# Miniprotein binders against a2bj90, part 62

Target 1, 235 residues: a2bj90
Amino acid sequence: MSRSARRKTSALNTVLRVVEVFASIQGEGPFTGTYSVFVRLAGCNLRCPFCDTRYAWSLEAGKPLGVEELVEEIARYEPSLVVITGGEPLLQRHPLNSLVEGLESLGLRVQLETNGILPAPARDEQLWRVYHVVSPKDVPVRVPGAKLHPSWVDYARATGRAWFKFLVANEQHVREVAEYVAKLGIPRSRVYIMPLTPEKLDMKELLELHSRIASLAVKWRLNFSPRLHLLVQLP
Key: E = the ipSAE of ESMFold2; O = the ipSAE of OpenDDE; V2 = 0.75 times the mean of E and O plus 0.25 times the DockQ between their complexes.

## First folded at step 6 (miniprotein)

Design ni22
Fold by OpenDDE base, second read of step 6:
Structure ni22 (fold): chain B 235 residues (1-235), chain A 110 residues (1-110)
Amino acid sequence: as target 1 above (235 residues)
Amino acid sequence: SEFEERFREVVEKMKELIERYKKTGDESYLEEALELAWEAVEIALESGDPKLIVEALLLLAEVLHLLYEKTGDPDYLEDAEWLAEMALEYAEEHGFPELAERARRLLEEL
């Protein structure tokens, strides 16, 4: 092997394409309010019309970073949680397992954000041990090509380390979510509804939307996810 | 589509490199094929076409398998297996039986 090929294929296992690394507060899901380092990976298998991170859709939008270097960078922030997000993080599954191993070796907690199209972690993957927030894009928003992989339901039952976060704009969407999770046998305690936010809401409109969706969450006996970072003007 | 044309051009170049490797045993052709396999994955993901995504994953797995056979590095095998499994599941889910069968054959060769 040329020194170049060995570097590029060890790169498959040890290099991630990363768009950005930053510290903030987790604004969404079961870990809302947690001081977190966010690792936004490049590449997505969807083109959601409501995506707020369109700049991460191409793999080329990410810089190649070594896993060890990335672990060191993350550790410098002394995070209470590492949130791996992106486009779709599981497109980089293999080096992501290596990243998780490195982070767990430091005693860091890890949460993955995924669209749930790709299979859930297997028992032999390092990803099996972390927390997952699955955000399906088939219900109620019906993004083309989106479908929840059934293995996520099984993973949630086996581990108790998965939650499902659905984007909703109105009561009809909340009904569709309630029917969908009932059909799949997902416990309501693992279901979050989150406001679907258009790009150009002012703070008043954003608060009003949160209030409406939170009231629907209570009515339908579902958990509510804010977009807390938007409300407090953090990244 | 523009994506399908770009994808086909990359795939044709990859096939030429793989054929050159099979004739010469020069791993430099596999290194170049690996770069093109990643480009094919990027194009496929940009297209959002599930069929192109499955095809790209299978091509990348094939190149990684050839790299494993050449080098004995188990990391290439593990990557090839994972990509082929992912391609199989994606092909079955999206109703691409021919690609699913191609993925199964690749998994039998690994």
Scores: ipSAE 0.015, ipTM 0.290, lowest interface PAE 7.7, mean pLDDT 89
Fold by ESMFold2-Fast, scan of step 6:
Structure ni22 (fold): chain B 235 residues (1-235), chain A 110 residues (1-110)
Amino acid sequence: as target 1 above (235 residues)
Amino acid sequence: SEFEERFREVVEKMKELIERYKKTGDESYLEEALELAWEAVEIALESGDPKLIVEALLLLAEVLHLLYEKTGDPDYLEDAEWLAEMALEYAEEHGFPELAERARRLLEEL
């Protein structure tokens, strides 16, 4: 990004660094199957080894966009759901609250995807009123530096607007997730397990992995999230 | 490393701008310092080095605090608080006592 563009991003209240905006189907979590617009914000506070979006790690990957301009761009898609993801969207917390305010003023439903390291929304934030899918990175395969902020559990209990989504490869991972959520007091009704998909699975292998993890979800009485976009070959 | 060199160069330029701001009171130097603070965060995130990430988050929070003191805009204070709290947690988990103390000092001033 040019120096002139960076200078124009000095205001934290109205400018977001955005990697991409695109329409697709939400393939994961409680809103699986919903026609959505994805807003990928730049920057991340982790370097996960299994990350699918490494191109978003740097803030330089993001173009500075004004909140009002971004709201207009999103609205043109007429989505049933706006998915704000990244990197870690909460690194741009203040302009993110302004974005949410603009989207809600248009009656749009908003879902945030977050690693949960930064605190959950306070009651006076616009983010308090939207849905959150929290993907902790401290279990089952711990990422160094990753720790779920305890306020997310309180937020989930108080609002019913947060779910916790865990990548799992086998039954041992599911056991570790079950122990983790029990220790933190996270209700199992708020917990999703999702297949950890290695690079270069063919469609048969991908479907077999989904079937195996779904069976474990039934066995352990947890919710199952597919990676539907991978199965139907959407972004 | 190359990331450490780039990071230190950006930080030195940022400190020079902050010093010019303190001498002149000219907010434009803080605006330039803010863009460099974001560049420092960018370099730190690219490096994956947790110490650089913590340091960059603290530098960004410090610039935001100066902007809050100059403008009175509570948005700058809110962002500075969140960044300093995250930096403190990371510094404690990774064993960076100097950075943890800097984060605590900043939180006390906020």
Scores: ipSAE 0.000, ipTM 0.202, lowest interface PAE 12.4, mean pLDDT 81

Design ni23 (at its last look DockQ between E and O 0.92; V2 from the best seeds 0.00; counts 0 for: pae E 3.2 > 1.5)
Fold by ESMFold2-Fast, scan of step 6:
Order: sequence, then C-alpha cells, then structure tokens
Structure ni23 (fold): chain B 235 residues (1-235), chain A 110 residues (1-110)
Amino acid sequence: as target 1 above (235 residues)
Amino acid sequence: SEFEERFREVVEKMKELIERYKKTGDESYLEEALELAYEAVDIARESGDPKLIVEALLLLAEVLHLLYEKTGDPDYLEDAEWFAEMALLYAEEHGFPELAERARRLLEEL
C-alpha cells in the first residue's frame, strides 16, 4: 500500500504548545530509573478524575515553541531518554513527528506516553520508530470516552516498541487488566500495572500501596511500574 | 452470525496453513497462521461471545507453541503459556468445561 504524507506545511507542523521541559528520572514504565528530559505538551482529550496534571488539559496552557528550539533545548541536557508526555501528545501529531525526526537525527532515544485513544503511528511516520507507553483509561479505571484504539495492538505486535501500563487499586482491577489484554492478544511481557495513587498520601501510605500492587504483579506474573519520582520526591 | 462465519473462515485458513507447515517444515506458514490467529482473536472480541474468545485464545496459544517447537525462541513459549492460562481462566469463569480441559491439556504440553 502506497502512503503519501498529508501534512500541512504551516506553523502547525513546526510549532508545539509546550507546558514544561525539565530533567528528572523516569519514574514509570519499562525505562524506570533512566536520566530523562520530560517534554510536557499541552492539550488532552480526556478529563480523568485522578489526573495529576490538570494544568496541561488546555492547549492554551502551552507556550508555542518551534521544533528547532525544542530540539536544541532538549539536547543541552544530554539525556539518556527524551520522554514526550502531556496531556495527550498525539493531539499535536504533525509537529510531534517533526520533533521526533529532529531528536532521532541527534541519536536521542525517545519515548511517548499516550492514552491510546488516537491511532497508533503509521509506518511512514517518524513516530513509528520510537518507543510508546500506552496508558489505557477504559480498563480498569473506566474513564468516559477512553476507548483504546485497536491499532495500538497491531503496532505493538509489528514493532515490539509499545507497552501497556494500567492504573490499579486492588486485585479485582488486576484480574480485569489480565483478561482485557489477553482478549486483545497482548502478551504479559508488554503489560505493566502501576499504583493508582489518590491525591494525598503520606510517604508511609505511598510505600504501602506500592508494596501491595507490586505483590499483585508477582502473583499475576505481570510487570510492575512504580511511581518512583513520588517515592524519591522528584518532579 | 456474521462474526461466527468470519471466525470459522479464518480458523479454516489457519488450519490449512498449519497442515502446509507440517508437510513442508516452512516456518513462513506458521508466521502467516499466527497473523490469522490474532485476526481470530479480534473477531471473537468484536463478537462479545465469551466462547469464541476462549476458542480464539486457545488457537493463538497452539500456533505460538508450534512456533516455539520450530524456532526454540522462549518468547513464543512464554506467550503460549500466557494465552493458554487466560483461556483457562475465562473458560472456568464462564462455565465452558470442555474448553477448560483443552486449555489444561495444552498447558501440560508446554
């Protein structure tokens, strides 16, 4: 099948609305513990009740930055990993592909964090070549409107560059996740469960929650994602 | 139903490819059968029929097991075990004793 790029050559293709850029340690998912630069893009297509980054929901929360300026800013940190997150970064898909192209040209490893509502990358997109951590919100947390796009399963199968990370609070949630991913044909090696952290927990409560969810990961033979940055008090 | 017809057609094509593999030893037939097994999973999921879902998961596990036997790749074995375990869990939950027994037998072979 022939593919032609149907991208507009305009400011939209080269400008991203960016909420923040900062260096930290990746606290979640398959690259936990990696020295990373986080690029938080503005805009989200969900309104999750448990969202910690509500300040990024509006596109107006982001300042316009050129792709070239962003690449230069990111490169100054000399990161082991560039984490592009949001909101929902795929809402800015076209300029995002340009950003990824610039970062890849410098040999930088890129990971996207996405809710998976919008389609997975096509083979002719720069995004096809980078890592994706997909955080579905339809199971078990049941956020309205949060249906996972099935193309993410095909992308994961074809590339080996996608993992699925689920927020869980108890064993019933873990069971629902296991059944959900099996029905989609997702192997357990691509699945992470992560503690659903309420708004205010003290450090003892946070550690106890991590311990409970990690124990369930062992029992169900799934991968465990901490929220390491919360435990070590980093952004 | 439309979903049951689509499921049956995909399963028949998959079984034909497995037979070709057994006659030729050509791994490419198993790779094509794997794609069809995943298509069967997609059809079963769309149907919402729990029995078709269990059958699809068992077929997927069987093809993955054959790929493991052919290649020795431990990832195929791990995937086969996972899908067979989930098929067993789902079969027990929905009361499909014959499919549950099929899943247990497959798990014993792995």
Scores: ipSAE 0.074, ipTM 0.604, lowest interface PAE 6.7, mean pLDDT 87
Fold by ESMFold2, look of step 7:
Structure ni23 (fold): chain B 235 residues (1-235), chain A 110 residues (1-110)
Amino acid sequence: as target 1 above (235 residues)
Amino acid sequence: SEFEERFREVVEKMKELIERYKKTGDESYLEEALELAYEAVDIARESGDPKLIVEALLLLAEVLHLLYEKTGDPDYLEDAEWFAEMALLYAEEHGFPELAERARRLLEEL
């Protein structure tokens, strides 16, 4: 096969549809406060009413970028963490594994954000070795079609590289989360509760909600996740 | 039910592994028992039977406590306490007084 034909075939398997790449801090979950580069992939298998990144729902919202070029762009930021998010990144699973391979070859730490509907990584995937923050949308918020794939629980137990993050507004939600994770056999060390923030909160209301949910996290001995980027007004 | 039969089969295998651990001191039997305890949790969850769910959480807590006693790893104790506490809450919510009493006794012993 000619060199030109082989290169064209290889390029078709190394493209991601990317909405944006930017530097900021990780504002949520176990890596809160870390200097990060965010890679927002296009496409989502949910239409959550509370989504704050609706502009990433459509696959057409992303532009095609070669994985090798994307790795080079990310590396120029010198990130402490690369956060792969979206939409739902696992909709682009095959080229996503290629991206992870490239990032790992440079020694970059990677965290994936997922709604957990699609299965957890298999042992032979590059995604197996990265960190995952799984945000189920079937409790307490009950988004249609949002059932957590059970493999994420197995993955978390086998690897210790997954945490589960839940949007909550009040104590009844926290109780529902606690019962849900217990029934799945998920220990509290892997559970984060995070404020469910309406789009129209002012800063005072945002701080009051954070205080209320943090107090509930203490009461229930669960981990608290802020939405720190909202509090400090970063993207 | 078929779920109840599968659950009881898994529990009997767990008891056999715990007995082998008691005879040999070999931690690997407890590690295998823990895998079965998680399987029991999955069976109970799939069944939707709240009594099986409470029982599975208590069995999981008991195996985690044995692993704590063997290894000294405080994460096992923390997890055992968590699952026993959640079992108690669930038993009380659904009105299972015998299972709630079992959960209380386990929590006192942790």
Scores: ipSAE 0.437, ipTM 0.792, lowest interface PAE 3.2, mean pLDDT 91
Fold by OpenDDE base, second read of step 6:
Structure ni23 (fold): chain B 235 residues (1-235), chain A 110 residues (1-110)
Amino acid sequence: as target 1 above (235 residues)
Amino acid sequence: SEFEERFREVVEKMKELIERYKKTGDESYLEEALELAYEAVDIARESGDPKLIVEALLLLAEVLHLLYEKTGDPDYLEDAEWFAEMALLYAEEHGFPELAERARRLLEEL
C-alpha cells in the first residue's frame, strides 16, 4: 500500500459525519438529569417506524467534522457528560474511538447510545472505557433487521458499564423484556424500560403514558427511563 | 444432546468450585463459579431447551447468593433474587413443577 493510501486511511479515522451538536439535559437512562453535550452522528443501520431522528438515517445528512475540532467544540460547553448518539454511532467506529480518546484526555465522561446490532467494544478500543446504553430493537418492538449482538452481554459482565434500555407500550412488552434479559443473564439493575412514543402526543397523553409505564416498572421491579427532555420541552 | 453434555460438564466444574469454597473460604472459587454459571446460561439459551434455561438460572442465583453471604454486597442478593424469580416464572410457564419448587425453596433462603 502506497504512502498516499496510508495518509488517506489516517485522515478517514479523524473525520466524523455529524448531524448536530447541542447542550441539554440527558433525558433517558441511568444518566437522566445530567447536564450533557449531545453529539448526533449521521447514518443508521435500522429504519425504525417510531424513530424521532429520521433525518439522521443517511450518512449524507451529517457534515464532515475533524475529531480535534469536535473535541474543542464539545469542551466549550463544559459538559458533565458527553452523549454520543445518532442514527447508529458505531457505524463510524474508527473516528469515534479517536473522538473518545480526545474527550477522555480532557477528563470528560462519555456515554454512547447504540442499538446493539454491531459488536460491543473490544478491550483495545478507546470505546471500551466509556459508558454504554444499549437499546435493542428486536424486543419487544421487533424492528426488521434488529438483533442484539451477543458481545454486549459479555461487555456488560466484564465492565459493569453497560445498561439495556427497552421501548415498551404495555405490560405484555414488559413481560417480554423481563424474560428476554433473564435468558441473557442480565440483572434487572441493568435494565431500563422506556415509554414507546410512536406519534406526537400532547403533554397530557405523554404524562399519562409515562405514569402507566412507570407503574409497570415498579410492578416488574425494573428501572424506569423517562423521556424527560419531552416532558420539560428541551432538545 | 451436545448442549446437554456441555451443560453437564459446566455444572460439574461449578460443583467442584463450590466444594473448594466451602472447604477454604476463598472467594476466588465463587468468582470462577460465577463465570461458569454465566456459561451455563449461555449454553442453555443456545440449546433453546426451557428446562436447561431454568436450571441455569437457578445455578446462577445459587452462586450469587453464596457471593452475597461472603461479601455482604446487596447487589448479589438483588441479582440472586431476580434470577430465582425468573426461574420460577419459566418453570411455571413451561410446566416444570419440580424446578418451580426448587426455585421457591431458593427464594425462601434469600
Scores: ipSAE 0.675, ipTM 0.881, lowest interface PAE 0.8, mean pLDDT 94
ESMFold2 (binder alone), look of step 7: mean pLDDT 90; pTM 0.905
OpenDDE base, look of step 7: ipSAE 0.496; ipTM 0.811

Design ni24 (at its last look DockQ between E and O 0.64; V2 from the best seeds 0.00; counts 0 for: pae O 2.4 > 1.5)
Fold by ESMFold2, look of step 7:
Structure ni24 (fold): chain B 235 residues (1-235), chain A 110 residues (1-110)
Amino acid sequence: as target 1 above (235 residues)
Amino acid sequence: SEFEERFREVVEKMKELIERYKKTGDESYLEEALELAYEALDIALRSGDPKLIVEALLLLAEVLHLLYEKTGDPDYLEQAEWMAEMALEYAEEHGFPELAERARRLLEEL
């Protein structure tokens, strides 16, 4: 193999298509409030009607970046948490495992955000040891074909490193989530309900929605996730 | 390779389910085929083999299209188009002209 051909083969295992890298606060889920660097990967297998990151849907939206250089860029922010999101990050699974290896070698905590259609990490993947926030898209806001892979429930039980987050607008949605997680055997302690925020709400409406969903979380004995970055007007 | 063997095993099971669907009209065979298509895609993605990834994306798009034809749900058609477009982009980037042609044909039929 020539050096050029060898580099091409290695690039398939060490290159990610990246839409953006930025520092902010993790606004959702179990790590809400943590100073984080977000790595948004290009490409998604879904076109969810409530997606607020539509610009990441196409693989062409991502700039090819070498994993080694990306690790160095992320490290310069000195993050408390690295959040890998997208589109759907697991569509770039092989180089993503290389990124995770590099970040963990520097002692950085990593969280992945996924729609959960592709299987949970295997024990021999670098992704096995990172945190995962899984957002199933088949309840209550049903996206056809978006079935949660059952391995995520097994993974959550085996490792304690996965949580399940659901967008809800009202009590009927919460009831549907409760029935769904009970049927699949997802422990209540691993379940978050989060406000389904329409594209345009003023601050008063946003706070009222947060209050209503938080009250429902208490009533139904589920965890509540804010959309904190919206409340404090951060990216 | 180990990944390629596992990939082919899953794909063969998926094709068997599609044939049962064609004989019976039973949507449940397509639902199971969709699960296997995503399992095949996972194997391909973990392998890092771009040819397997393109093949998996095309197979997934075909199952989604069958689900659209069966159910009439336009969300399945949109998903099939997106998976085929991703397959085309990947095939062209990595130099797989035969697979790129398959992706273009699928997109024209969708």
Scores: ipSAE 0.660, ipTM 0.869, lowest interface PAE 1.7, mean pLDDT 89
Fold by OpenDDE base, look of step 7:
Structure ni24 (fold): chain B 235 residues (1-235), chain A 110 residues (1-110)
Amino acid sequence: as target 1 above (235 residues)
Amino acid sequence: SEFEERFREVVEKMKELIERYKKTGDESYLEEALELAYEALDIALRSGDPKLIVEALLLLAEVLHLLYEKTGDPDYLEQAEWMAEMALEYAEEHGFPELAERARRLLEEL
């Protein structure tokens, strides 16, 4: 079996479909305010009506990029965090593990953003080592088929490297989140509520919404995630 | 590969559950088949084999469609459509015309 045939099979396992790579501030979740490189992967198994990245739903929205090239591109930004997002990054799980391995070899911290439908990382995956922000889509606004995979709760307990971020518009949504996380046994310290923002808010309305949801977070003893990038007008 | 062997084992168990459902009408077999379909998808995604990924998405769509037919819950239909669309996109991108045609036929049946 020629050395050439082994090189071609290894190449398929090291390509990601990437929509965009950019530097910004992490606007959401436990790493809010962190200078980050965002890697938006193409393809999503959901069609959330409130999705702000609908352009990433198709695999065709992404360009094929080699893992090695992508690691080099990311490293040039000298990020404090690499955020892997997209549609659903775990649809590219195999090459994503290779990407994580490359980034970790450079001492870079990695955060994955996922909808939580696909199983959590196993102990033998490179993804096991990184941070995860899981955004369930079954509560409070139900997206069809968006049931949280139970393994994410187990992963969160085992590693302490997972957080759960929920989109909320009002106190009823916050109640539903509180009931949901209690039922699943998710620690409240790992739960973030974030404003569900309609497409046409002005800055005053956006700030008022943030204020209301933050007050609800305090009342319900949950963490608050801003949409900081929207507030400071960054990507 | 180890992944392909495990994938086939899960798929065969899922087929057995679907056949039990067809004989009994017991929805519990479809719920178990759905769990196995997600397991098959996980194995496929971990393998990085695009063919296995497409096959897993199609199988997941099939089980979701059967759940829709049984329950009338539109959430299963919408999810079946999305899985079949994703299967089509993967099949076209990676040059699997037979699987792409299978995905198209499934979308026409939904």
Scores: ipSAE 0.229, ipTM 0.622, lowest interface PAE 2.4, mean pLDDT 90
Fold by ESMFold2-Fast, scan of step 6:
Structure ni24 (fold): chain B 235 residues (1-235), chain A 110 residues (1-110)
Amino acid sequence: as target 1 above (235 residues)
Amino acid sequence: SEFEERFREVVEKMKELIERYKKTGDESYLEEALELAYEALDIALRSGDPKLIVEALLLLAEVLHLLYEKTGDPDYLEQAEWMAEMALEYAEEHGFPELAERARRLLEEL
């Protein structure tokens, strides 16, 4: 059998548990403002108190979808960016590599969002070639046991394809982030601080919070990530 | 497979750390064991072998439960429950009755 026929058969037999697929604007991180398709995978190894996507925590929340079917669904949106998120998408690492291979074959840009507890991609993984936004839960609003795997720092330095995004509420949080990234040797150019948004903020409160955190980003010489989708009322 | 051998090596090292913890009471050995439990999970996840994934999730749940017993921090207990629940779900879906029973026993213990 040819390589192409073997690849197609393998991809068809790979299954992911998918909570939802939808088009929106990437509201966070280095690709803020990009027309994107979001693929939310089921399952998470953490249950963060500040989690916005609790509906994705259980593996049972996800519908089983074949990689080929999912690639076709994503392609129909003609996105500038495919955002693979969850839960924790690396919990489905094996079929996720097959999904990335399928998306790459279409020339699509892929971004993975991860808590970074599981190791960064190896060079022989399809995931090595895509972008990663790592959201450590070590700091500042720390979740016990949620240690960032050190391989993410090496991956970021080797590839330039990883950034680290931290939820912050105040200047003390930013100080803790600055100390954390200095200790781990994470370049400041790879670091984003983002407003930790309490539930039920009105638009004025959201704007004021964004303004305060953005000002702290300037003061501490870090990058700023908005939560743009919240400001423009998109999912 | 290479994944099975690497998995066993990591699990053996993790068990050594747990034994060190039991002898010394030093929480840092348990924290290292948690890192190795996640490394074992990563190996299992890279392999795509559902049996290794279930075994890794059960090991994670056990280490998290030991951290809960040591620290009293309820976040560790909740994480242990979630790992054991995920292990049970995978074991039932893939027809691993012995692993499913281990997961149920662990959930009863939590």
Scores: ipSAE 0.690, ipTM 0.873, lowest interface PAE 1.4, mean pLDDT 87
OpenDDE base, second read of step 6: ipSAE 0.018; ipTM 0.413
ESMFold2 (binder alone), look of step 7: mean pLDDT 91; pTM 0.909

Design ni3
Fold by ESMFold2-Fast, scan of step 6:
Structure ni3 (fold): chain B 235 residues (1-235), chain A 110 residues (1-110)
Amino acid sequence: as target 1 above (235 residues)
Amino acid sequence: SEFEERFREVVEKMKELIERYKKTGDESYLEEALELAYEAVDIALESGDPKLIVEALLLLAEVLHLLYEKTGDPDYLEDAEWYAEMALEYAEEHGFPELAERARRLLEEL
């Protein structure tokens, strides 16, 4: 019995609620600097106070778009990486698996950005085969209702296809992240710390913040993620 | 709204098919009900109404559960659990306590 084959025949596998599609440079995480197409899916299961994309919180913010049409639009850009983000893209899990299948059939590399509240992919999902950047909202700046699903740690260990990215403002935040990942058994090699950027930093302040957080990453032996798109003024 | 009217029409047809299944034991009525359940989800997604989306996901999970009870096919159970979990999380996020409770009850039966 094939769960994957059954999912391919589902009507839910053919339509996604999409907020925007655009080309840019991946500014964050393990693929920083890669020419990418961003697909922002509608809907989110959190209301983060530092959220930059509040316009994507409602499923109503997204327009229905067929998987085949979306694959064709993405392919036109000839990207090195397809970044699927949101909201929370796993809220549209079944049609997302169909999208991933279409993109992989074209040889495109896919990265999912997720808050990790919903379970990690099962082995029979197309999502099992792609890269995931998980942004837990438990620490250090806790969001009410946020809790990382434990299956993400198992998925990361089993596949080597998940990384955990944390927003940090200071050394106390880094210490809290270090304690959190140790407690959950998340390998340090799969952890990124990234500057928590207030809305109105000038370029000098933004660069100084990046420098401080990068220095902390060296001190704590964690990986560093910039917010490169902010530094080079891209979306 | 137009979407609410279309949604209710599809749901009523689905309920009729489920009742025919209960009277006859004919699995083909559940197969037809499943097609209508997916159609209800499509309408709800087109509407962008989070309450209709939760309601459609719950109805889909309920039909999948009936198919599991009839066939014993574990794929139906796994799908029912998945849609019910999505419905619960979405209902909690959007503040629909009655729908959240319905989702929890369904998950307890699975």
Scores: ipSAE 0.000, ipTM 0.165, lowest interface PAE 13.9, mean pLDDT 82
Fold by OpenDDE base, second read of step 6:
Order: structure tokens, then C-alpha cells, then sequence
Structure ni3 (fold): chain B 235 residues (1-235), chain A 110 residues (1-110)
């Protein structure tokens, strides 16, 4: 096979399995209220019983998309932020670095959503440069196989570009989070608590839950993450 | 399939680089092998074949392990462990007992 055929394959090697791409408002974490394009990647290393995106658990649930094509698709929305989420985006770490490079070349801001099981970005990765919201599943929700990788604490300290978002249902969960972040040396200014919504709540129940958890955030001196998209009925 | 042929071609190059490393001790061969390991994962993911995905993850974990042994950088060890664990989970989920056993052996060596 000729040398010419080998050069064409190198450009095709950045493929992501993508479940969906859509525009909405970032409903969660430090960027709440930002007009964002969401890229939901396929594949997850967890099987959370409360997961609202179970359709993204299998890699087969995603379509293969080239990084260049995906960058062009994202750019058409003129987003204020690109949110990379999924099951677990870092399962596709290599092509994800290429995606980040492409997006940053256009001057787009990028935020990753991760469960924090996988190692934090290394300094030589394009992912090092973006914002990360880490959502641990070991505390307080204790999902089997979930463990926060310690490198995320170091990354947060080194870069200031990471936040930790914990799912909570009650004051006991908030206490466990406060103890956990104190033990790990995570600054409270980087910690968000978010309502755990394992079932479909009506709007009244959802608002009441938000009110209770927000009051606990104030009491415990933690940041509050809404589920804003659920409150305003956006994707 | 086209994916299996591309995958095999990458894996053969990786083996050659690993052999060159074993002969020379030159880390640059492992760095090049790591790039090819990520390429193998991309090919496997593009194919959507669970078997190729498991094989690619195992190869990536093996190269990362060799990089850890050479450099002592704990980041390579942690990455190797994770990709080997992921390979094990996928192999068990999709019913590949031989690949699952290969993943377990790799985890015991880490």
C-alpha cells in the first residue's frame, strides 16, 4: 500500500462518539445562566441509579463524528460557552483534546462536566486549559465504583479552573460533603451543592427541594447549584 | 472489516516500537507508541465493536504501564490502572472472558 494512502488516515483519527448536540442555558454550577452548546458524549464508567441520561451509557449510543465537523457544528450556534458532558467525556480523552484545540482556536470557552473518576488533565493536554466541573459520585451518594481521583484536587489548586458539584438530598448529605471537602483540603469557594432529583418531581416539589437545599447551602457556607434548566423547562 | 485492518496496522507498528524500546531503552519509542495506542482507541471507538474497544484499551494501558516503569511518573500508573479497569468492565459486560482475564492480569502487574 502506497505512502499516499497512509497520510489521509492520520487526519481521520479524531472521531468522537456523540449522542447529541444542542443549544440551551447552562443550568448548573459556576456558569449557570450562560448560553451554551452542549455536546453529550457517549459512554460512561458508572451506572448511577439517579442518572437522567441513561441513554448515553453505552458507547454504541453515540454516532461517530469527526472533530472538525463537530467544531463547525458547535460554531454555528455562536455559543458563549461549550459544555462537554455525556456519560463520562474523559472516556474519549484523546479525541476530546483535539476537540478542545479546535474550539479554543475559534476563541470559544469550554467547560467539561466529569464524574472525577478519571485523572485530571496533565499540563501537556489541551484539556488543561479549560474549565472543569467535577461531580463526585462517592460522596454522599455512594455509587458503586465511584471514587474521586486525587489529581483533581491538585489540578484545582494549580489552575483555579475546577469546581466540585455534589448531589445532596438532605442536611446529612450536606454535612458529609462539608467533612469530605475539609479532609481533602478543597476550598469551600470551589464547592457547590446541588439538589438530587432521582425521580420526576412536579414543579412545586422541585421548587420546594431547591429552596431547602439552597437554605442548607447558606447554613453550611457552600455554593448552591440550581437545576435551572428544569425550573425554566429547557433542555 | 476496514476497521479491523486499520486497527491491526496500528497494533503492528506499536509492537515494533515496543520492541525497539526493549532493545534501546529510548523512551521516545514509548511516546510514539502511546500516540498510536490512542489512535487504536479512536479506530475502535469509530468501529463501535466492543471487542476492538477492549483490545485497544488494554494496549493503551500496557503502553502507559511501560511509561510508568521507565519514568516513575505516577500519572502514567493511574491512567494505566483506569484503562485496564475500563477494559475489564467492558469485557465482562460484553462477555469476553479471555479479554477480561487479560485485563485482570494487567491490573495485577500494575
Amino acid sequence: as target 1 above (235 residues)
Amino acid sequence: SEFEERFREVVEKMKELIERYKKTGDESYLEEALELAYEAVDIALESGDPKLIVEALLLLAEVLHLLYEKTGDPDYLEDAEWYAEMALEYAEEHGFPELAERARRLLEEL
Scores: ipSAE 0.014, ipTM 0.307, lowest interface PAE 7.9, mean pLDDT 90

